VH-VL binders against COP9 signalosome complex subunit 8 (CSN8). Designs and how they scored, part 15

Target 1, 182 residues: COP9 signalosome complex subunit 8 (CSN8), of Drosophila melanogaster (Fruit fly) (q7kth8)
Amino acid sequence: MHLNKYSEVVERLENEEFEQVELGAEVYQQLLAIYLYQNKLADAKLLWMRVPANLRDDKELIQLNLLNIALQNNNYADFFKHIKYEWSERVKSPVEDLLNKQREELFKLMGSAYMSIYQHNLLELSLMSEDELKHACAALNWTEELDGDRVILKPKVQEAPPARGNDDQLLKLTEFVTFLEN
Below, E stands for the ipSAE of ESMFold2; O stands for the ipSAE of OpenDDE; V2 stands for 0.75 times the mean of E and O plus 0.25 times the DockQ between their complexes.

## First folded at step 16 (VH-VL; framework fv_durvalumab)

Design w1 (from u1 with heavy chain S54R; at its last look DockQ between E and O 0.79; V2 from the best seeds 0.00; counts 0 for: pae E 2.8 > 2)
Fold by ESMFold2, look of step 16:
Structure w1 (fold): chain C 182 residues (1-182), chain A 122 residues (1-122), chain B 108 residues (1-108)
Amino acid sequence: as target 1 above (182 residues)
Amino acid sequence: EVQLVESGGGLVQPGGSLRLSCAASGFTFDRYWMSWVRQAPGKGLEWVANIKQRGSEKYYVDSVKGRFTISRDNAKNSLYLQMNSLRAEDTAVYYCARDLRYFDSLSYFDYWGQGTLVTVSS
Amino acid sequence: EIVLTQSPGTLSLSPGERATLSCRASQSVSSNYLAWYQQKPGQAPRLLIYYASYLETGIPDRFSGSGSGTDFTLTISRLEPEDFAVYYCQQYGSSPLTFGQGTKVEIK
């Protein structure tokens, strides 16, 4: 997590929330997006619980909460599905930063779970161009092979991921298999 | 088909100001950081400044900090460099460059414009 | 600040010969965050190699990069007429971004 990114904005918005009796959806939209980027999932969950009832039907806030739910459940497929929403300028910056952060986590997880991955599957999920993907894979020292006309990515061989429970790892692998079958 | 076209260079007196522009085409401009890199006549390359996709982060080499301002207009696919308090040492060809960074790396540059010459001379 | 020192300053060779260009860093460059660029007279630099050893799309495979830590090498296996140019290395692992001073490859 980037420690100083958005810190001043978050402080201002949190002060507005605690000092004001009625807030528009825009404060909650920005706070939720930034909390998700900062991986403050407990704060994000609590924020959603305190959103006033009349604001919970705001379309963009609902879409941000779909990202929140996906992250709470470690559901990469839902995350990358819902982040395609056309975000307002108010939240584009933290949402784009969140996308990049989740791409990094996706690459780490796929590299630990697979010996080979079809390029087209990763292009679709990551929302990257071929050139962007080649540069990202080079940063991780991944290599390519051809299987006929299809490009196969070979992740760098690595040990097991950081210590999360075996059940969390199994859930993520199950979702990878489901995603890759498309 | 990526194209970067700089403009706005010229002759300027020490202490003067100049604004450089870079018109981008052939790629989704607002998905990339952008940089300015300069090259003094007969010398090597020096990174000057860069700017994040939405303009929320800007970084400068120390020698221009407080004098130069990088900016962008994503609706016009344009990058800018406002140069104030110019010095003879700022004389260079200024290149607009598409700025790549992935994971924890800083920036390297896959596409460059042809450059615009800035001459600071009394 | 990481200083990149390229050697030799000038490399005089004939077409068909192998060129070996060195880039030495004053301190270790993290994760091989090093790129190589070619600059022909009157033109902008062109990216050749990124992450020390990965060839940019559209660059001929006679170009290759190697090295790690403080020592990096650009190799042109068989010089072509269009390869006579100035070559720069650049590190992007530590702020500020720095370039080497260049190696000119010229016709003997």
Scores: ipSAE 0.434, ipTM 0.771, lowest interface PAE 2.8, mean pLDDT 87
Fold by OpenDDE, look of step 16:
Structure w1 (fold): chain C 182 residues (1-182), chain A 122 residues (1-122), chain B 108 residues (1-108)
Amino acid sequence: as target 1 above (182 residues)
Amino acid sequence: EVQLVESGGGLVQPGGSLRLSCAASGFTFDRYWMSWVRQAPGKGLEWVANIKQRGSEKYYVDSVKGRFTISRDNAKNSLYLQMNSLRAEDTAVYYCARDLRYFDSLSYFDYWGQGTLVTVSS
Amino acid sequence: EIVLTQSPGTLSLSPGERATLSCRASQSVSSNYLAWYQQKPGQAPRLLIYYASYLETGIPDRFSGSGSGTDFTLTISRLEPEDFAVYYCQQYGSSPLTFGQGTKVEIK
């Protein structure tokens, strides 16, 4: 479903890239953001390589590439670090969709990896407000408990883990553990 | 404090047009989906339309498709509903509401305006 | 569309009594995507419960929601004078969004 979103825009922009000899940063910004949302990371990497040298100092392109690198390395901590940026209107839509998708993946992964999670850790990582997190947990049928003055989130017990590769899942979990322990 | 204030309601003849506005304050407007929900006099609630943060997606109840257009201006923290070809059955209080939606769900509403009355009558 | 049928149409009770409101869906509501609202005369609706059983911030804990699939229930454990109002259920599991016809809780 998400793979088809922005398909027409991508086609238009790719044609524009092909037809025009000189492009501004705007086309690359939009394409890169959409590729990241669509999880076309190989295409995103190749696109970055095609970005002209005179455009590589564009701040938004640099920021998008930081997201690209984070996603390629399954580094959730870095992703949520770099997503904190004032994005231009031309890329806000795909970047917002990317953020939401990545949040969903974060919750799924953490829910499969942990029996309990401190609220403050998930707030920090997911970049959600307390109210947003409360509703998000409800959406996943998570529960809350108190540990002294701390709130503990308990993921719903799932019968089957997400259908992901073992190595990829392990890498992501390692990043989460590292983040939580620091 | 979150506030939603509707305006633009009034009396209009069948076949006429009306444009509703909703002024939002107290929250980051462009982070949320927004909806219009209406309530005929003495009746229940009916979802009418909603719009995504950047306006890239719009959805409508079938009875208003082709006649109503939802839009927003994030710079002005405003939501709009252009209503054309109005019918008697469109008579209702129209509420502006903030949408909550997470993951693959549709929307429920945590904040509502006080509504603006639209009366379609000859 | 999913049709939500609430029952009873009117519930007459006294302060201090327990209120039980039903919301039945014409088909299963996915992932318990069901909310409850309270509306007092001349006021906008107010969110009470979301995802069938989670209490909205600021809502008294005398309100509770339960149910799954096609059958949902809103319970007010001990009615307060301010609880006499119309209550609506709403599903957001499938398009279009739909509301129940409402249950009026009135003072006996």
Scores: ipSAE 0.852, ipTM 0.951, lowest interface PAE 0.5, mean pLDDT 93
ESMFold2 (binder alone), look of step 16: mean pLDDT 92; pTM 0.935

Design w2 (from u1 with light chain S95Y; at its last look DockQ between E and O 0.84; V2 from the best seeds 0.75)
Fold by ESMFold2, look of step 17:
Structure w2 (fold): chain C 182 residues (1-182), chain A 122 residues (1-122), chain B 108 residues (1-108)
Amino acid sequence: as target 1 above (182 residues)
Amino acid sequence: EVQLVESGGGLVQPGGSLRLSCAASGFTFDRYWMSWVRQAPGKGLEWVANIKQSGSEKYYVDSVKGRFTISRDNAKNSLYLQMNSLRAEDTAVYYCARDLRYFDSLSYFDYWGQGTLVTVSS
Amino acid sequence: EIVLTQSPGTLSLSPGERATLSCRASQSVSSNYLAWYQQKPGQAPRLLIYYASYLETGIPDRFSGSGSGTDFTLTISRLEPEDFAVYYCQQYGSYPLTFGQGTKVEIK
């Protein structure tokens, strides 16, 4: 993670907020996007609570907060739905980084949960083309088979760990299975 | 069909400047990192620079740092390389390449343009 | 920086023979972040293999890649006339991105 590229920007933006000068929405937009990327969800929640009322109608802040809510609730379907927004140049970089991080988490979850996955199911969620998905699966050393015309993905066999809290893993898997079956 | 078309190459004096362009079509340009890769006549390939989808991150090979600037205009589906303080060693065919990268990997290149020749000579 | 050394520099073979090309890295290339390219005279390189062993769409299955760590191999199981070209390996595990110096596969 390139936290150094954001550290000066975050420090400047936090100083601007601390000084309580006339702020536009752009300070809050950038801070919220960066906090979500950094997985600072408590800070993101508190930041939204302190956005001035006159700025809460800002379109991009609203969209960033939809991502915030999805992440707070571990809701992959809502996250991938709302990240489709056309982001401004101010936030595009941390939002792109966040998207890549969430795709990686999705693939790790799928690899832990399933011995085989139809390609079309993963395409529906991940916002990837078939070519993109093929390369992403190769990055994780997954293989593929054909079932007639359908492509079946074979995750690398996960050796393992019962850790990260069984309840949290089960919740993520339940949400994902519900999404696929819906 | 993915296409990358380079332009702007030519003959330039040492110490001079040149700006390369690459026009992209057939894919969603702003979803990909992009690279410049060069090849001196009769020699192998050398990666020169790349740039993130948003333009916010740029990386360069050491030999061009401070002299070359990569940039992009996503509204025009275009990639650029501004080359200043050119040296004879910069003589090469310059390729525009589409970067693939996933998760923690860096870039490899699935589509290449046909290249534009830059010659740095007195 | 990771230096990639390809061997042999030139491989002289006849059509129908098996070609084995080596790429050795100066440091371990993590997670097999290694690709192979083919370049014919006057043309741009073409991606053959990514993540050391995965075949790009549209590349014939006579091409295969293997290896890990510091030692990687491109194999052409049965050379066709169109396979006589220069082949490059490329690592993408760390900046700067680097290529090997190439192996020329030519008609004996």
Scores: ipSAE 0.554, ipTM 0.816, lowest interface PAE 1.8, mean pLDDT 87
Fold by OpenDDE, look of step 17:
Structure w2 (fold): chain C 182 residues (1-182), chain A 122 residues (1-122), chain B 108 residues (1-108)
Amino acid sequence: as target 1 above (182 residues)
Amino acid sequence: EVQLVESGGGLVQPGGSLRLSCAASGFTFDRYWMSWVRQAPGKGLEWVANIKQSGSEKYYVDSVKGRFTISRDNAKNSLYLQMNSLRAEDTAVYYCARDLRYFDSLSYFDYWGQGTLVTVSS
Amino acid sequence: EIVLTQSPGTLSLSPGERATLSCRASQSVSSNYLAWYQQKPGQAPRLLIYYASYLETGIPDRFSGSGSGTDFTLTISRLEPEDFAVYYCQQYGSYPLTFGQGTKVEIK
């Protein structure tokens, strides 16, 4: 993933924020979406704090902030819950990239945390179709096995754990999986 | 059932223009990258261009850069290829294809239309 | 660009025989971003294999893919009459996306 994607747009928008006394919601929507994609969560948090009170009721801004909160809290379940939204054209691209990035992170985290994953759990969380999940697993060299009428996914054994040793994320995922299995 | 139906092909003179359309159905169109792939008569396959879901990113093979423009209308589940300054070597069956992309990969194609023939001849 | 060279150009075999098709890349194809397609006369290509070795849904298991880096292989364990067609490899590791020139599997 190219986290420097949208750098020129960010620069432009930040300049606009700096130069203009009053901004519409559009600038904040775009900046927030891009910051989230770029994993600039601190910046996203600060940006939200700078959003004028009169714009805080903007539905899309509220939705973006829900994603922000989910990411801040490493809450994958809430993220994939809130990502289901009809986004405006101005933020569709970065939000789409954010979704893909977060899916990748989810798969990597799950692959490092579990030797076996039920397909239905990952489908529910990742917002993928069965066919999409099949191809995504192939991209990661995962295999599948049958357990009765259930499909079990087998992550590739990795020599090293993913760079993100986020115990909190692992805990959240574990809780989510446990919830789904019960 | 996934369906892709190309249209707009035909006979055109060198230097002319043509606009191809692809009507998609049976899947959520705005969730996928889309591509045009062409095949000259009796020859192999050549990727031409693809476009991101939102339309914000477009990529082209070098031979068509500056002449062809890929676009899409997600509200109409349609993919387009505007072809300008057409050359004899652009003669081919043009296929609309659904792109599959996962994580760091680029595109491979799981569904194809039946194609539309473009003939560039004087 | 990555040039994919397929061999042989034509493979003449009888039904029931094993077919082995080669696809060689001019550069290493990262992460096995390699797909195989089948095309019959007058038809659009059909995806067979993706990520070098994974079988597309609905494709018979007599088809298999292998390889990595610069050398990839499509194998048809036992040719059926419907398998006589042209086969293309395609890389999706870098732009431009490129196809091999194709291998024609014809009946002997």
Scores: ipSAE 0.888, ipTM 0.960, lowest interface PAE 0.5, mean pLDDT 93
ESMFold2, look of step 16: ipSAE 0.550; ipTM 0.817
ESMFold2 (binder alone), look of step 16: mean pLDDT 94; pTM 0.960
OpenDDE, look of step 16: ipSAE 0.879; ipTM 0.957
ESMFold2 (binder alone), look of step 17: mean pLDDT 94; pTM 0.961

Design w3 (from u1 with light chain Y51W; at its last look DockQ between E and O 0.03; V2 from the best seeds 0.00; counts 0 for: pae E 11.7 > 2, placed apart)
Fold by ESMFold2, look of step 16:
Structure w3 (fold): chain C 182 residues (1-182), chain A 122 residues (1-122), chain B 108 residues (1-108)
Amino acid sequence: as target 1 above (182 residues)
Amino acid sequence: EVQLVESGGGLVQPGGSLRLSCAASGFTFDRYWMSWVRQAPGKGLEWVANIKQSGSEKYYVDSVKGRFTISRDNAKNSLYLQMNSLRAEDTAVYYCARDLRYFDSLSYFDYWGQGTLVTVSS
Amino acid sequence: EIVLTQSPGTLSLSPGERATLSCRASQSVSSNYLAWYQQKPGQAPRLLIYWASYLETGIPDRFSGSGSGTDFTLTISRLEPEDFAVYYCQQYGSSPLTFGQGTKVEIK
């Protein structure tokens, strides 16, 4: 968790909300994007609950909440689907950071589970180009095998960080494996 | 099994030139970025330059821009550093390093050669 | 520029003791992109830990990394004779890439 990045912006925006100054959708857009990046999912859920009703029809807020729901449910497929939205300059930075973090988490999950995957499936899921994927696999010392004309990527063994519980990992892996087997 | 072997270091006068070489083996050389990292005697580490797998992108620390040129020959599994207009502050052990970039990160280095000493003396 | 400050400068311990090395960043290290290296006299650095806590292949499990943000720690659970060396941290999360000044672990 990278609480230090955006900490100054979050503090300012939270102070603005507490002081009950007239708030536009852009305060909530930025807070929601940053909370998701910081993995503050409880705060993100509570933030959505307190968004004023007249702002909840804001298209970008709705799209950010779709990311929030996907993260709350450990749904990688929905996350990568919804992040394709064309984000405003106000939230591009934390949303791009969130995308990179989710790609990192995906690769950590695959490494921890020793999961082999067809290259084309991982390209489709992760929204990476073939060159980006080859770079990431090289950086992680993953190998390739052929199954006919299809490429299979084999993760290198990595010990999972102790910072996450086993039940969370099993839930994320189950959702991911279910997606791949469809 | 991964090996990086530097050569070409030596003593040179200020303003002189040297060309460093690094022979790579035990891995698929053209899949990796490669770096030069230097260490002045008794001091810490400084990244100098790196080069993309294809050789199409090259990056340098500011202190060597315009004087040093990194290059690679993927057919020969070799990395090079052409050093021109050498200065006393360029005196260091120069390491060839396999350069790993993790998503949006800069570089870290998982394999290093033994280093080659470059001494620039007036 | 992110300045990495390692402490202590020198750590004097006996074989079998636990070593704890600190690396403090002047500002948060993006995505915990932090590596640890070991360097023995006359040798090249050797990667121990990357991404703050991931153990490099072939490194003994007595080495571990922890921390996030601005504070990072390398721990050697039981020092062996070959572990007496200089240790460097390195951040690779933002430009320019920087190394710490090193912590020397020496025999008491």
Scores: ipSAE 0.005, ipTM 0.496, lowest interface PAE 11.7, mean pLDDT 83
Fold by OpenDDE, look of step 16:
Structure w3 (fold): chain C 182 residues (1-182), chain A 122 residues (1-122), chain B 108 residues (1-108)
Amino acid sequence: as target 1 above (182 residues)
Amino acid sequence: EVQLVESGGGLVQPGGSLRLSCAASGFTFDRYWMSWVRQAPGKGLEWVANIKQSGSEKYYVDSVKGRFTISRDNAKNSLYLQMNSLRAEDTAVYYCARDLRYFDSLSYFDYWGQGTLVTVSS
Amino acid sequence: EIVLTQSPGTLSLSPGERATLSCRASQSVSSNYLAWYQQKPGQAPRLLIYWASYLETGIPDRFSGSGSGTDFTLTISRLEPEDFAVYYCQQYGSSPLTFGQGTKVEIK
């Protein structure tokens, strides 16, 4: 995991924000996207609050803020819903990295929470191709079973479940289960 | 069906330049990393370069750094390799390949083109 | 870089026989980040195995991969006429990714 990815870009953009009285949406878009990838959610929240009123109607900024809200609330369903957007070139890279990071977290969460998952549900949620999902499951030593015409994925039993010390996370997991059951 | 079709290979003198192209079809091109892999005549495989979906990240084998440039045009579903200052040891069949990755891992390749031959000779 | 050494260089066998190919890494390959490819004359490589032991879709189950750390093996349980080719291992656990020099499986 590259914790320092985009650090130089962030420094440049933060300096730009500090030095310029009026900024375009592009600076905020890039900063917000990178903060979200870096899991600097508090900074992302504060950044959104600093966005000038005249820029708050920018469609891409709005979309990034929807991701921000989803991440703030650990809402995976909403995150993967809102990530489906035609992003500008200036934010595509950090958003792609964010998507991959959230996919990895999703797999960790599902691996700890479920004994079995239908493939079609995970494909729909993760936005992965069948090939990508197949190979990701292999990497995690997940197994496959057939239920009629449906493929069931079996996560590898982990000895140590991730720390679930957040009631909100449990609530979101419940919502996630509801999503998978529908 | 996934297809990768290379073009642009040919004969070039040492110090010359050549640009390879790869046309992709049958999959969502902008969702995948892409690579060039080469094979000298009668030799094994050597990874040359790869590029991120957005094109923002590029990586090269050391022997081609500063001489080769990988790029892509997602709107055209195309991958490119600009080769400058070519050397005799660059003679090879160049394959376009689709990268598979596990999140932040390096790549292996599930689909390959048929390759295009680059010959560097005086 | 991680150097992959394949052995033997050439394996001469008859159809129906078992083939065992070795791939040894100069250092440990993390998390079994190893793939196997098949290449026939005049053709592009084809992915056979990924993550050391998982069979790619469409590949016959007579192919299997095993191993960990520095020692990996590709096994063809019963050679078919179409299996005579060159086989390459590839690691993607450490930059840069590297290939073995290949093992040629030829008909005796």
Scores: ipSAE 0.760, ipTM 0.893, lowest interface PAE 0.8, mean pLDDT 92
ESMFold2 (binder alone), look of step 16: mean pLDDT 93; pTM 0.949

Design w4 (from u1 with light chain Y54W; at its last look DockQ between E and O 0.02; V2 from the best seeds 0.00; counts 0 for: pae E 3.4 > 2, placed apart)
Fold by ESMFold2, look of step 16:
Structure w4 (fold): chain C 182 residues (1-182), chain A 122 residues (1-122), chain B 108 residues (1-108)
Amino acid sequence: as target 1 above (182 residues)
Amino acid sequence: EVQLVESGGGLVQPGGSLRLSCAASGFTFDRYWMSWVRQAPGKGLEWVANIKQSGSEKYYVDSVKGRFTISRDNAKNSLYLQMNSLRAEDTAVYYCARDLRYFDSLSYFDYWGQGTLVTVSS
Amino acid sequence: EIVLTQSPGTLSLSPGERATLSCRASQSVSSNYLAWYQQKPGQAPRLLIYYASWLETGIPDRFSGSGSGTDFTLTISRLEPEDFAVYYCQQYGSSPLTFGQGTKVEIK
């Protein structure tokens, strides 16, 4: 997995971590946010493990690790819950990129898993307005229909996604189905 | 409800500078990319530049690269275009536009301001 | 760069008639990344159609878009007096973003 975006920033921050005797939470905040965006979940997990204990009570770092845990567990509901935090300027850019990427992955997953989806469920999960959702559905060539006064989204039949572990896909779909049923 | 109001246009000599502003209201400004699109008098539309929600990414049409700088101030709900080394061909009405992009698309524009005229003339 | 060529340049019609506006791309526009805008004199453009065929909220349903690949069409099924304007197509599938040169719809 090789990502060009933020690569130079990551290299600089990793060199600072190696060369400095003691770092502030700010280096770890930025590294963690960027690793999550880059989908370097193994690196993100290892980064959290090496954060010094005295820095683990930093409020923003804790919030970033809640995103990390959600991503490690394929938990979209927790991810979208925790990303509502008011992020500092240091991490806002990679967090915005991460949000957009996770929305795209959510739509791909739902489009491959369901023939129809109530609009209100997707609005609630994705943190999008009705107008934003309509435009996103248009981009995917999904359609709409009405069930009484409720809007139903009809995903386009999609090509099979690239191979993932079957248990990862099953876990994500099971969690999502449980969310929708409750 | 959504409103975009441009200002800062005027007459300027070639080689001069202008700074355009766009005041946004009626929507959550920092959730959207923003664009400048221009229209020379009696001519069609040309996209000029856009900027990411946080301001961390900026893109320009080739003809203005190195001369124009797009920026935003999310605390003031404002978009800016700093125009330097102006040329006669930069003469146009400049529109502030809300920039929509989804997935792998580039940009299209759902709300436009009324525009501000920039005239570059000796 | 994708060049969009609109035809006709000017379309002279009467209220109540059907208008058909063409937009031809020099290269295929994948995933139908094409929009249509209306611009009245002295006003900003207004989005009509996105992704080739989706009608923007608040636009009357007498406007419709169709086409794919290199050939796209905007249709106004029954012209109203307020529809006499210039219409632009715009592609957003390839850098740089490009607009067509416009089709003016005017009263015969």
Scores: ipSAE 0.380, ipTM 0.752, lowest interface PAE 3.4, mean pLDDT 87
Fold by OpenDDE, look of step 16:
Structure w4 (fold): chain C 182 residues (1-182), chain A 122 residues (1-122), chain B 108 residues (1-108)
Amino acid sequence: as target 1 above (182 residues)
Amino acid sequence: EVQLVESGGGLVQPGGSLRLSCAASGFTFDRYWMSWVRQAPGKGLEWVANIKQSGSEKYYVDSVKGRFTISRDNAKNSLYLQMNSLRAEDTAVYYCARDLRYFDSLSYFDYWGQGTLVTVSS
Amino acid sequence: EIVLTQSPGTLSLSPGERATLSCRASQSVSSNYLAWYQQKPGQAPRLLIYYASWLETGIPDRFSGSGSGTDFTLTISRLEPEDFAVYYCQQYGSSPLTFGQGTKVEIK
């Protein structure tokens, strides 16, 4: 929704890095998290390469880099695995925004690929609460039915499938399908 | 379509009691937190109380603690607010609202009833 | 509790103009959990903006929320006649839930 979200913060942090003042891990943590949210994956990769050796053992930086690697490789299963972390307040906002972006992508892909999805599978992937998921389904006009003690979600039939026009989108879909079928 | 309909409002004397009800429809009631939010005439909004899906957790604004009790009947898709020892400052339109929660957040409200007016005066 | 202070109290504008509403918190709002509501006379509040809203909300694009920490802003890029109302901010990051006192957007 906000194309320029974190732009001022990024500018400030990039300037700090440029000045080559003794920087703590906090500058790299914030910048990396924001780059990931902004889908500046090339920048994120380069940033990680610039992280001083003495800061590479920082636990939060390592965790952010795991997200970076997952996104670089279109490994969405690993993304949702590594996002489960107690993030500092310093990076919580951009990381949550990143998670929301990935959730949106997940719902789009699931809606285009499946006629029905078990609720427990989508909960596991999206990391949403049951009430959050229900709200999302309602907002998207998904329907719900019961299969014994399991809940099945049915995406809204769209007149035109989303443009599967690029290899990247196909790769994303393949990763999600693989996760759901295992 | 989600609908929330409040009832039970009216005129009551200070020290009196009143019980509000909210009838919910159009959604799975027992999967959501529910809240009461009030608005004094010509004033802003004030959260009053909310209740967990199971009813096992209840929270109140300080000014109503010990006087108000929130409850729900999931079988009847109903939310209640028992108000005792009413004061003039409790005069307000009382709204029933559906709570949404995000990650570790508290509640924001996506659906509201039309409200019921409670007037406390001698 | 977190006290939310909205400004200005009243904003007088004409249709087509840009509206900027401020909501300042007495302390940092956890994870920036802030929502905005619109209320018209005789009606219940309507949810406009909430943090991390990636779902289609049906809210016109002219409404946008921004901010972090203690300073938040609701912007209406071009006011429509139906946008003249009272707007409330609400935080849901820390107990208890609290609202701002509201900003009235009125027609000049």
Scores: ipSAE 0.078, ipTM 0.691, lowest interface PAE 2.5, mean pLDDT 89
ESMFold2 (binder alone), look of step 16: mean pLDDT 92; pTM 0.939

